# VHH binders against Profilin-1 (pfn-1), part 116

Target 1, 132 residues: Profilin-1 (pfn-1), of Caenorhabditis elegans (q9xw16)
Amino acid sequence: MSGWNAYIDTMTAAAPSIKRCAIVGAADGSVWARTEADNVFKASEEELKTFVALFNDVTQVPAKGADIEGVHYVVPRTEESLIFGKKENTGFFAVKTKSAVLIAVYEGPNEVAAQVRKAVESMQTYLNNAGY
Below, E stands for the ipSAE of ESMFold2; O stands for the ipSAE of OpenDDE; V2 stands for 0.75 times the mean of E and O plus 0.25 times the DockQ between their complexes.

## First folded at step 16 (VHH)

Design vg27 (from vf2 with G104D; framework vhh_4orz_3)
Fold by ESMFold2-Fast, scan of step 16:
Structure vg27 (fold): chain B 132 residues (1-132), chain A 123 residues (1-123)
Amino acid sequence: as target 1 above (132 residues)
Amino acid sequence: EVQLVESGGGLVQAGGSLRLFCAASGFTFSDYSMAWLRQAPGKRREWVALISYAGDYDYADSVKDRFTISRDNAKNTVSLQMNSLKPEDTAIYFCAAFDSFDSDDSTYDYDYWGQGTQVTVSS
């Protein structure tokens, strides 16, 4: 059982357009917590390992894009600790902390993206301050 | 002054081809991701294709094997080659620009829009 699920619940409550999300280890992509059941986050271990490695040099990501749950996303924006992906009416925000990567996949118009980013960045700040 | 100006629309028969162009001015084109969206009569605007400033691209499933997006940074132009056109492709096609760099003013929506160009595909 993981206490990390409480942080998943906090993010999805703050931004209801988040359909699936996960908290994974920054070093290896190991899953600490993820949404389950009707909104299960379906990324494989190999995919997550590849994904978290993108944070080693985010400047290369817009040229290649990023894959999450077998879906290819074009990456129009990166910051040192943030990757934003876009595909049709779906997108994701991923942020890196000291020890974790938070990934939130959302669905809906671009107008909801700011709320999703705010939710993941708030959690990023919290976890960094907690030493994670 | 920022401008996106579409061209290349028109009337074409089913099975035909059109090439749409979007000429950009007033901003640093090579820093922006570019998209094509369309709006059919009585329907919501839908995404068609996206190309990042660095050249990665993607398409809506409805157009994947028929449409090709490309960009020419020297000419500040993005284009959409449309092959095997169907009556269902009839729509106003819009060019849009999206900031690919960090910006506190970004809404994560398209920053700039063209006026649109009409594409009509007859059966």
Scores: ipSAE 0.452, ipTM 0.717, lowest interface PAE 1.7, mean pLDDT 86

Design vg29 (from vf2 with G104S; framework vhh_4orz_3)
Fold by ESMFold2-Fast, scan of step 16:
Structure vg29 (fold): chain B 132 residues (1-132), chain A 123 residues (1-123)
Amino acid sequence: as target 1 above (132 residues)
Amino acid sequence: EVQLVESGGGLVQAGGSLRLFCAASGFTFSDYSMAWLRQAPGKRREWVALISYAGDYDYADSVKDRFTISRDNAKNTVSLQMNSLKPEDTAIYFCAAFDSFDSSDSTYDYDYWGQGTQVTVSS
């Protein structure tokens, strides 16, 4: 859907440590918007379909981890609508709304993770309130 | 009150092996993800290995295929088996814990750290 790139821009402006991010359909992992060019989010549609299916039962995810852009992340934490992945000095936060999943991959020390989580959760709240 | 105590460090020749242990007390160990980090002389602290509360794990590329992380929730212990040690593995090794379920703080930084155990690998 057109205009979704504005939400990508809002998240990356709120948390500059976000290196790549996307908004995808919760049912099928279809890409609505993603970072492009030098910050292109490279997950395939097949990988994204697998990833969004993790939200069907997040309690199973910490035992298996999660793959994004061909990179395996240990998942130390899940909440009902949140998956957090960690690898070295990189990580991701993914949150589910009614109809979307937001994925933000970041780089930096753990000190920046709180800023990334806040940006992603703020957008999650906004989209849920907008009916998405 | 909360304590992480590393042990098993020492001096070993290149190609040798060591097993590090971290004994945890004062918190619900089974709810925490555990990590090993190291600090080499004159360098910043770097991540080595991570294991979730549920047992999934990962390693830094520099130690992959040589080191194995494991945990024993009944004994509140995380271990790091280090094989094929190289002089560049010389460092103080720290274990660290972070709560996999605590949402009161928006950070996922390590909540608890040990004092470290010295590993020296001679050429």
Scores: ipSAE 0.530, ipTM 0.744, lowest interface PAE 1.3, mean pLDDT 87

Design vg3 (from vf2 with S106T; framework vhh_4orz_3)
Fold by ESMFold2-Fast, scan of step 16:
Structure vg3 (fold): chain B 132 residues (1-132), chain A 123 residues (1-123)
Amino acid sequence: as target 1 above (132 residues)
Amino acid sequence: EVQLVESGGGLVQAGGSLRLFCAASGFTFSDYSMAWLRQAPGKRREWVALISYAGDYDYADSVKDRFTISRDNAKNTVSLQMNSLKPEDTAIYFCAAFDSFDSGDTTYDYDYWGQGTQVTVSS
């Protein structure tokens, strides 16, 4: 019962407002794990390659925004290893580890965003400590 | 201290145009992303448009291709040009600000809100 899907389950359990999420390779955007079934994360390989490349220079992202699952998000804030996207009652947090990028799309009012960020950052810390 | 003051609302006939302004004071405007939201009578508040501190912008599908958001950092103003207005656009329009450089804050909602300006579109 070990595999990358266990980490997806941990994040979604920690923040129920996460509707879809994925763990992808930082170098190429290859999917390691993602939510499935009724809440499948459906970004294309091409979109994910473009997305993970944003972490090469996060300071440029707020000028152009970010696209996830064919949806454009305005990015009002970035930090060295974090991109925050905002749109209506939806948003995302993406964080980079040594080898991976974690992407969590959430739905709900902005006040739930803090729980989503905490879940994603907790997993980021765990994976970095595990050498990923 | 901090203020967001909306203006430009009014009564207009369907198919007409209005330009809304939001004048900001008491904070470093250029560090904030700015949004317009609206609330129609008996309905929930809905997002209309957002512009980042760096200039990227987006619109709700209901207003796309009709509304244009812009900002003027020299005047500390964000504006919303509203064209081809419909009766369904009748609402109180609110300006809101999000701090884009408040690193370490765990709150990801708008920091400041205006009092709103009424837009009424007659059929």
Scores: ipSAE 0.713, ipTM 0.851, lowest interface PAE 0.8, mean pLDDT 90

Design vg30 (from vf2 with G104E; framework vhh_4orz_3; at its last look DockQ between E and O 0.78; V2 from the best seeds 0.77)
Fold by ESMFold2-Fast, scan of step 16:
Structure vg30 (fold): chain B 132 residues (1-132), chain A 123 residues (1-123)
Amino acid sequence: as target 1 above (132 residues)
Amino acid sequence: EVQLVESGGGLVQAGGSLRLFCAASGFTFSDYSMAWLRQAPGKRREWVALISYAGDYDYADSVKDRFTISRDNAKNTVSLQMNSLKPEDTAIYFCAAFDSFDSEDSTYDYDYWGQGTQVTVSS
């Protein structure tokens, strides 16, 4: 039913270390698609609205960090449309497109983070080229 | 060229305190996020604490409420205050640096590591 769920499947297949992910609206944080069942992405609508607003000025984020699923992450790196969060054996990548924000929470050592970033950036490129 | 030098380790009794220091040189310290990791005998290296270049910080659950990480950019130093030490905290403690601005690094791993300082907590 939802075409957006196919993009969730594509990202999780490309990077097996992704434990939970979502595609949300850039303007309001509304969920377009997310992982479900045993790997359900549990962020509230209020949390997601706050989170997508971070992309209005990513340079301010490393001073405060970011909260996803009630978990606080230190943000050691941002780029124009990317936020990287780090916490013990977990982390996340979030990237902004014209209309969406892609969020992927992963588990594993630092070296698997590169694959997770590639997966979300590939989807970011695809969606931007598709006008989203 | 690049150096991270830990100090402040030693022997302490359970319930005691130690303060670790990491002195950085050879790079722009203020552009790096800094971490403390530890390795106990026969165990894998584990993360203890992280502080971003901009000052936000976090701790492993095992040390939360007992350890405090701080940084001093004027002195190129990151510190770890360790209180209420337990025998399980016995380990070599390492300082590590993550380049927060190098977008070419595709590994998202720490760029620089110190040699470590031994912390031994007796029962």
Scores: ipSAE 0.771, ipTM 0.877, lowest interface PAE 0.6, mean pLDDT 90
Fold by ESMFold2, look of step 17:
Formats: sequence, structure tokens, C-alpha cells
Structure vg30 (fold): chain B 132 residues (1-132), chain A 123 residues (1-123)
Amino acid sequence: as target 1 above (132 residues)
Amino acid sequence: EVQLVESGGGLVQAGGSLRLFCAASGFTFSDYSMAWLRQAPGKRREWVALISYAGDYDYADSVKDRFTISRDNAKNTVSLQMNSLKPEDTAIYFCAAFDSFDSEDSTYDYDYWGQGTQVTVSS
């Protein structure tokens, strides 16, 4: 287990609706940490490289959507460093830091989305302030 | 005043088709992602389809291949073509709007809802 796994634990504790999450390198999608065991974050190397590249121009993402773990999500909103995707009763928030992309996949009605977003954005701010 | 007004619901036999419409007014329609949701008696409201402001779309697995969502930004409408209807599709259908450009809103939930239209599929 790496020290990066503590950040996974922090996000999942802050928003229990998060079922799987990961911290991946912004340049290459390499996995720095992820949920494991019964909630393994299952994304391929190719998928993660494609996914992190979406942050090169987030304004184009709503037209094509985003795929993670083999699931297509409609992306109804992005911000400069944030992508929000929806599929049925699930969704994701992904945020970019200086060096990483944080990905949180959640389950639940839309009312839980604000807590998930807050958890990932708090970690985004922390990692940016730490130089990551 | 923002309004979302659904129409096109009604009673239809299993295997039939209906087309729902949602007419939008009072906001810049092209900035919104639009969804259809439904609520059957005794069930939670569920996502049926979503179309982003930029045109990507998807469906709940239970209705994929039978339902088609589309939008017309010139007419400020979203429609849901429902084919091969089944009794389990019986529900109140709501259209909902999500402001895709409101960076000051941190809720990430639908901003506007229609009043709903009843769809009843007889067995």
C-alpha cells in the first residue's frame, strides 16, 4: 500500500457514495493509487491515457462523453479542471491537479453528487497546494 | 418565468409507440443538458435518458434500443420517442434541465422540472 492510498481513504470517507476511485498521473494515466479488493477500480492503461487527455480541452467533452471502466457517461458539465459524467444511477467526478487526475465513481441519486464533488475538489486543492 | 411543459402522454397498448415532447421557455435552452426521468407507482424516480447541451446522449439499459432522445435548439424542445412499449414502462415521465454553464452552482442537480405526463401501457 503506498502513501497515496491515504488520499483514497480520505475521499471515500468524506463521501460514502463513492464506490471506486483512483489517483492517476495527468500526463500518462498511470495509477498512483486506487480502491482495491471488493471495489477495485478497473480501468485499462489505454482507457486512462485517453481519459486524462480529455483535460487538454474540457470544452469538447460534452459533445462526446467520457468512458471509464468500460462505461459510457454523458458529460453535462465541465469546468476548467473538472469533468462530471452521468450514467443511470451512477456518475463520476474527475478533477485535475498539477500532476494528477482524481477520479471518483459514485452511486446514488443526484442529491449525493454535491458531496462527491466537494470531496474530490477538497483533495484537488490539497494536492495542488502540496505541489502535485 | 421558466417553464418545462411535457406533452404526448396517454394510454397505449403494449407494443405501441408514443412520442413525448418537452417545450422549454424562460431560459437559454442551448446552455442546458436535458433529461427524461420517470416514476412508477411505488418506485423511486429513475433516469431514462440524458442529452448534453452539446449533443452526446445515452439511455438507461432497460430502454436502450426502444427509446430515442433528441433535441431541437431552434424550437427549444426535447423529445422522447418510445417504441415497443411494455407495461413496465407505465409511469409519470418528467423532463428536467441541467444548467451546463452555471459555474456558481455547486449542487450538480437538475435546476428545472416539468410537471410530468402520464404514460400508461396496457397489457
Scores: ipSAE 0.732, ipTM 0.879, lowest interface PAE 0.9, mean pLDDT 91
Fold by OpenDDE, look of step 17:
Structure vg30 (fold): chain B 132 residues (1-132), chain A 123 residues (1-123)
Amino acid sequence: as target 1 above (132 residues)
Amino acid sequence: EVQLVESGGGLVQAGGSLRLFCAASGFTFSDYSMAWLRQAPGKRREWVALISYAGDYDYADSVKDRFTISRDNAKNTVSLQMNSLKPEDTAIYFCAAFDSFDSEDSTYDYDYWGQGTQVTVSS
């Protein structure tokens, strides 16, 4: 297990509603780690390249949404380093660190979103402090 | 006082159409994403459609290509055009507002709800 895989495990353990997650390069969307086995994060490299580029101007994202794993999400909220997407009983939080984008796809009612956000933001803070 | 008032529901035959409206007041409508949800008898409330404050939208798979969500920020309204209605579309339809500027500790739940409007599709 790579060091990055441990961070995937940490996020999924912190928020049980997270079904799939990935850590990718902020510059090019390259996959550093992802959930696998029964919960494989399936976004393509091309898709992830497009996705991480959304952080270049997050203010425009709510107008066009975001696609992950071939699924379109409406984006009701963005912050400087955060994109929140929603689709039915699912959603995602993506947060940007100095060099990475953390993506967590969750399943459940709206109430679970806060816990998912906390999980990814905690990891965001940790990685930022570590220089990543 | 915040209000969401649905209208346009009623009885329609299968294959027919209805257009639901939701009139919003008491809050800055343009700052909110708007959603339609529905609850059939004995079933859980389910997501139907969502349109962001910026105009992007999506639908539940069960209503894709049949329903169309739109909003008019000048009139503080969100609408749901429902075509090719089926008996399984029978439900109380709710309009809901989602604040895109919720605090960091927000649960990301819908902030405001209408009272709902009954849609009945007969076979």
Scores: ipSAE 0.792, ipTM 0.894, lowest interface PAE 0.5, mean pLDDT 92
ESMFold2 (binder alone), look of step 17: mean pLDDT 82; pTM 0.819

Design vg31 (from vf2 with G104Y; framework vhh_4orz_3)
Fold by ESMFold2-Fast, scan of step 16:
Structure vg31 (fold): chain B 132 residues (1-132), chain A 123 residues (1-123)
Amino acid sequence: as target 1 above (132 residues)
Amino acid sequence: EVQLVESGGGLVQAGGSLRLFCAASGFTFSDYSMAWLRQAPGKRREWVALISYAGDYDYADSVKDRFTISRDNAKNTVSLQMNSLKPEDTAIYFCAAFDSFDSYDSTYDYDYWGQGTQVTVSS
């Protein structure tokens, strides 16, 4: 669990606009690591179980949106292993690896979204290469 | 030539209603998510409502239950029905378009913006 916390720290250092993030199991949404203290990621495991199931068919997600931490996000874009959610100067990127889903909730103008995506995708690549 | 043209703004008394329209041309409207944003005097631009290319929608808390966003892909329009207007809703209202299928877009910002339409709500 302490090892997984280091990956949270790496992502938030790479993109300071990330306010809350988590690494969860792709099969069940179980939390492996998340931001703590003033930036605690508050999604329940039941909500996360529902969320990770969205990756079974991302093409259906833009019609319904996605819920994280009890907040509804419109999803204007998906890719095979990526969901992008958007809400008033905030949003999220979620990416799937072999065994995990990385979720990063950010705050700031749309200009910061590309850096947040880059941080999350860099970690996705790292974890896939590590066999996760 | 890409254009977003807003209409429907004007002066209205508090408690009144207005319907804004945004007519789009020069791109495949059905591939774009559409948003309404507003800018009040002396303030930064803020988001009001968003509707995805696939029909899901959301609103800023300040306008929820009072405003309704809708789209008509056959007419290339997005609309904002504004009910129970308050003086705090006074702003220039802008239409904006986000390409939902260009997965290589590096900005994640709106691709196109209208010129805006003035809404003034008197007390």
Scores: ipSAE 0.753, ipTM 0.872, lowest interface PAE 0.6, mean pLDDT 90

Design vg32 (from vf2 with G104P; framework vhh_4orz_3)
Fold by ESMFold2-Fast, scan of step 16:
Structure vg32 (fold): chain B 132 residues (1-132), chain A 123 residues (1-123)
Amino acid sequence: as target 1 above (132 residues)
Amino acid sequence: EVQLVESGGGLVQAGGSLRLFCAASGFTFSDYSMAWLRQAPGKRREWVALISYAGDYDYADSVKDRFTISRDNAKNTVSLQMNSLKPEDTAIYFCAAFDSFDSPDSTYDYDYWGQGTQVTVSS
C-alpha cells in the first residue's frame, strides 16, 4: 500500500493539474499504486494490460490512439518511452521505465501539460535510477 | 507565413447538413494534428473533433455519430461533415493545428488557428 503510494503523492504534489494517476507493471499492467477515493484511477487490469503493450511499438500508437479509464484519447505524439494523449480539456502522459509504466491523467488547458510531463519524467528518471 | 482558412459555413435548417473545409498553407501539413473547435454566442470555445497526423480521430460526445472529421494531405485540407444539425450547433467553427513533432520542451497547445466560419442552424 504505502511504499509505492509515496511516488503517487510526489507526482501529484509536483503537478497539481494531475487529477488521477497510477504506477503499473510494464510487463502485465498490474497496479502497484494509484490515486484513490475522490481521485480514484478507474482503469481495469485488462485495460492496463492492453495499454502497457503499446510500449512494445510506440510508432503504431498515433494511428490507433489509446484508451484509459474507458476514454479514448488521440495520441498526437510519442517518443521511445513516452505516450502523450489529448482530448478536449483532458489529456495524459505515460512513460515507461525498466519495470513500470507511469500514467498521469490531467485536466485543464493545454498550457499546464508541460508541468505534468516534467513531473512524470522526473519520476521516470528516479525509478530508472532505483532499478525499476 | 502560416494560414488556416475555413469555409463552408452558412445557414441551414434543423436536420440539415453542412461540410466545413480548412485549407492550410505555410507549414508541413502532414506533420500536424488538426482540430475543429466552436464558440457559441456568449460561451467559451469548446472542442468538437480532433484528427492526428496519422489518422486517428475522436469527437465531443455532443456531436459523436453526427459529425465526421477527415483530412487530405495531398490537398492540405481538413474537413468536418456535419449531419443532423441542431439549433445548439449554432457557433463560429475554428480550425486549429498542433505540431506532432515539436520539441519536448514546447507547450502542448495549438500552434495555429483560423479566423472561423459561422454556422447557423434554425429551428
Scores: ipSAE 0.665, ipTM 0.813, lowest interface PAE 0.9, mean pLDDT 89

Design vg34 (from vf2 with G104K; framework vhh_4orz_3; at its last look DockQ between E and O 0.81; V2 from the best seeds 0.77)
Fold by ESMFold2, look of step 17:
Structure vg34 (fold): chain B 132 residues (1-132), chain A 123 residues (1-123)
Amino acid sequence: as target 1 above (132 residues)
Amino acid sequence: EVQLVESGGGLVQAGGSLRLFCAASGFTFSDYSMAWLRQAPGKRREWVALISYAGDYDYADSVKDRFTISRDNAKNTVSLQMNSLKPEDTAIYFCAAFDSFDSKDSTYDYDYWGQGTQVTVSS
């Protein structure tokens, strides 16, 4: 298995409410790894290029929201390297590293959001420390 | 003291309309993203609509094109216009607030909730 796929498995194991996730290049949104099979992360290349560019200025995102996998998410909050989006009983956390953006789409009540955030931020820290 | 107070609920015939209001006090309203949720008898509370502090919004698929969320930062209110009501819309409707700028909030959950207002749609 590729090394990047192992990081997908690590995040989904750390927060079972994560249903789909991906690691994409921060510059162009190219997919380095993603969930596959029945839980395919199905964002287009064009959508991912637009999505990663949101990190150029996260303060502008709450006014427009964010689209991923063809779903519009209202973004009630961002942080310097983090975007949080909500749609019904689903949401996403996305975090930026030096070279990548980690995207995790979860399902569940709001109480699970903290575990999802922690899973993606732990991986963010790991990849940043490794030079990515 | 923080308060969210819903009003505008009541009994209405199917096909009718209601407008719900949520009056907010005790916090800087313009820093908060605001949501409407509802809970039907015997069911889990479900998301109806959300409007960010900066104005983006969306709706649950079941109410899209029938409901409209809006906010008035000058009056510290968020409202939900509900048109073409169906018996399935019968529920207690809650207003909720999310502090969009609290970096210490590790829960990423709503900070404040109203007491709810009953909406009953008769056939």
Scores: ipSAE 0.714, ipTM 0.878, lowest interface PAE 1.0, mean pLDDT 91
Fold by OpenDDE, look of step 17:
Structure vg34 (fold): chain B 132 residues (1-132), chain A 123 residues (1-123)
Amino acid sequence: as target 1 above (132 residues)
Amino acid sequence: EVQLVESGGGLVQAGGSLRLFCAASGFTFSDYSMAWLRQAPGKRREWVALISYAGDYDYADSVKDRFTISRDNAKNTVSLQMNSLKPEDTAIYFCAAFDSFDSKDSTYDYDYWGQGTQVTVSS
């Protein structure tokens, strides 16, 4: 297990509603770690390249949404380093660190979103402090 | 006072069409994403459609290509055009508002709800 895989485990443990998650390079969308086995994060390299580029101007994302794993999400909220997508009983939080983008896809009612956000933001803070 | 008032529901035959409207007041409509949800008898409330405050939209798979969500920020309204209606579309339809600027600790739930409008599709 790579060091990055441990961070995947930390996020998924912190928020049980997370079904799939990934840590990717902020510059090019390259996958550093991802959930595997029964919960494989399946976004393509090309898709992730496009996705991480959304952080170049998050203010425009709510107008066009975001695609992950071939699924389109409406984006009701963005912040400087955060994109929140929603689709039916699922959603995602993506947060940007100095060099990475953390993506967590969750399933459940709206109430679970806060816990998912907290999980990814906690990791965001940790990685930022570590220089990543 | 915040209000969401649905209209346009009723009885329609299978294959028919209805257009639902939701009129919003008492809050800054343009700052909110808007959603339609529905609840059939004995079933849980389910997501139907969502349109962001910026105009992007999506649908539940069960209504894709049949339903169209739109909003008019000048009139503070969101609408749901429902075509090719089926008996399984029978439900109370709710309009809901989602604050795009919720606090960091918010639960990301819908902030405001209408009272709902009944849609009945007969076979």
Scores: ipSAE 0.799, ipTM 0.897, lowest interface PAE 0.5, mean pLDDT 93
Fold by ESMFold2-Fast, scan of step 16:
Structure vg34 (fold): chain B 132 residues (1-132), chain A 123 residues (1-123)
Amino acid sequence: as target 1 above (132 residues)
Amino acid sequence: EVQLVESGGGLVQAGGSLRLFCAASGFTFSDYSMAWLRQAPGKRREWVALISYAGDYDYADSVKDRFTISRDNAKNTVSLQMNSLKPEDTAIYFCAAFDSFDSKDSTYDYDYWGQGTQVTVSS
């Protein structure tokens, strides 16, 4: 878990609309790093295990949605390694790398969603190139 | 020509029911997620309900258990069944469409909007 918080800090600096964020293991949902204190990312072990398994077949996700921090999100769009969830004035982007899943929960209008996606995809590219 | 046309609005007494319809044309309806939003006098527009192209749905807390969103891809319609209406539900209700397959869309905003239909709930 040590050292991975620098990547959390990089993403939140790039997209200030990210309110809570985590980097978890793609195989088991184990938490490598997450936002803490005033922006603590709270998700159970069971929820994260279920969530990362969604990347085994993202095409099934829009029919069922996704749960993060006990909140249900409708998933209007997926791509091969990306899940976009939406609820009211909140949403999330989750992206999969070779060995990790990055989850960013944001608040704000749809204009900030593009900024959040850019931040998580930039980190996805970096981690993939670093072998993660 | 893309169109979203709402219908079913009107005046109803508190405790009553209304069913709103949104008829879509000019695009591949089944590829779009559909939403209902509303704007009350003097208030900002607020989200009411969303249904994905694949059928999952969700509601704002203020309408949960009273409203039901559904879609009919064969008829290119999305509907909102509104039960147990309250004066606080008085608003113009808008239908909106989000392209679920346009990966080049960098805005993540609704692509199409209807003109709205007025719902008035009297006490």
Scores: ipSAE 0.779, ipTM 0.884, lowest interface PAE 0.6, mean pLDDT 91
ESMFold2 (binder alone), look of step 17: mean pLDDT 83; pTM 0.838

Design vg35 (from vf2 with S103T; framework vhh_4orz_3)
Fold by ESMFold2-Fast, scan of step 16:
Structure vg35 (fold): chain B 132 residues (1-132), chain A 123 residues (1-123)
Amino acid sequence: as target 1 above (132 residues)
Amino acid sequence: EVQLVESGGGLVQAGGSLRLFCAASGFTFSDYSMAWLRQAPGKRREWVALISYAGDYDYADSVKDRFTISRDNAKNTVSLQMNSLKPEDTAIYFCAAFDSFDTGDSTYDYDYWGQGTQVTVSS
């Protein structure tokens, strides 16, 4: 969606360790915006529909893990509106707003995870305050 | 108070096996996800395996199908069975704990680390 790409740019600028990210509809996983070109977020709409449904009961996720872009992540922590996944030197944060789910896949050592979480939570707060 | 103590390291020939143990004390072990990481001479630590507090697990591609992570909540231990060892597996192996339930000022990084156990694989 035109206009939503500005929020992708804001998040990637705030945390340079974010390799790929997307903003998707919370109800159906439809893509509103994603990183493109060399950093294209490659999840299918079918995978994203399954992924956003995890927010219906995040307490079940750590036992099963989560799949993004065909990659399985162990999920060591969830919160009411947050899923944290980890694999090798990569990981993701996904947060739910009123109508969207923000997904940020990052690469780097664990020291960068706090920076990525902060960027994603800042955008979550911004979008919630904007009515999304 | 909190301690993670690794054991089971040693010298082994290529193709051999070792089993590492990490004994945890001073915290509610079942609330923590547990990881094994390793550090070869002159290199940064790299992730080897992770097991969540709820039992899902995964491995680095370099050790997949050769290493097995498991946990025993009754004994407060996590273990790493290492089979088909290669010289490039030579490293200090560290146990690390991630608090899965403490959300206060969370860094989303490991909270506790062991001091490591040396694994040396000869040609």
Scores: ipSAE 0.704, ipTM 0.845, lowest interface PAE 0.7, mean pLDDT 90

Design vg36 (from vf2 with S103A; framework vhh_4orz_3)
Fold by ESMFold2-Fast, scan of step 16:
Structure vg36 (fold): chain B 132 residues (1-132), chain A 123 residues (1-123)
Amino acid sequence: as target 1 above (132 residues)
Amino acid sequence: EVQLVESGGGLVQAGGSLRLFCAASGFTFSDYSMAWLRQAPGKRREWVALISYAGDYDYADSVKDRFTISRDNAKNTVSLQMNSLKPEDTAIYFCAAFDSFDAGDSTYDYDYWGQGTQVTVSS
């Protein structure tokens, strides 16, 4: 719980344009850690369960999009363990590790989007190497 | 070589309709997500609609239920049907393209832009 909050802090420090983020269980969408207070990641466990199930077949996601915090995002790109969503000047990156899914919602132009993706992918690599 | 060419703009009265077209050439159209953005004089460019290479779409709240985005991969076109037009819809409308499969691209903005087509809605 508290240990996982340190990873949230690491990602937001690496990419300040992350407005809200969470680390959730890959099997069930249970929240391990998330941003809180004025930038709380406000997604229900039901929504997160639906979201993490998208990683069972990412190739189907661009046809349907993805919903996070009740907001629909068009998904213009997926890779085996990555879903990228876009809406106006906001978007998200979500990556799957062995046991977790990391979700980061950001705001800003393309310069910050690239930084957010790099931060999320770096954490994905770290957690996979740590057995998560 | 890569080109996005908008057409269909013009002058129309409030409550009227226009259909914008964007003809794409020089790239594999079916691999790109397509968007419409608009810019009124003296204002920042505003996103209007987006359609993924696979067909999912979304709209800005200001145009939701009035505008419809669609694509025709056989003709390499994306279109925007604009109904119930209002004076505040007056702007230059731009077509833009995002490569959905380029793993080497470090950016997540639009790769290609058209020159724009003027839409003017009179009271």
Scores: ipSAE 0.586, ipTM 0.783, lowest interface PAE 1.2, mean pLDDT 87

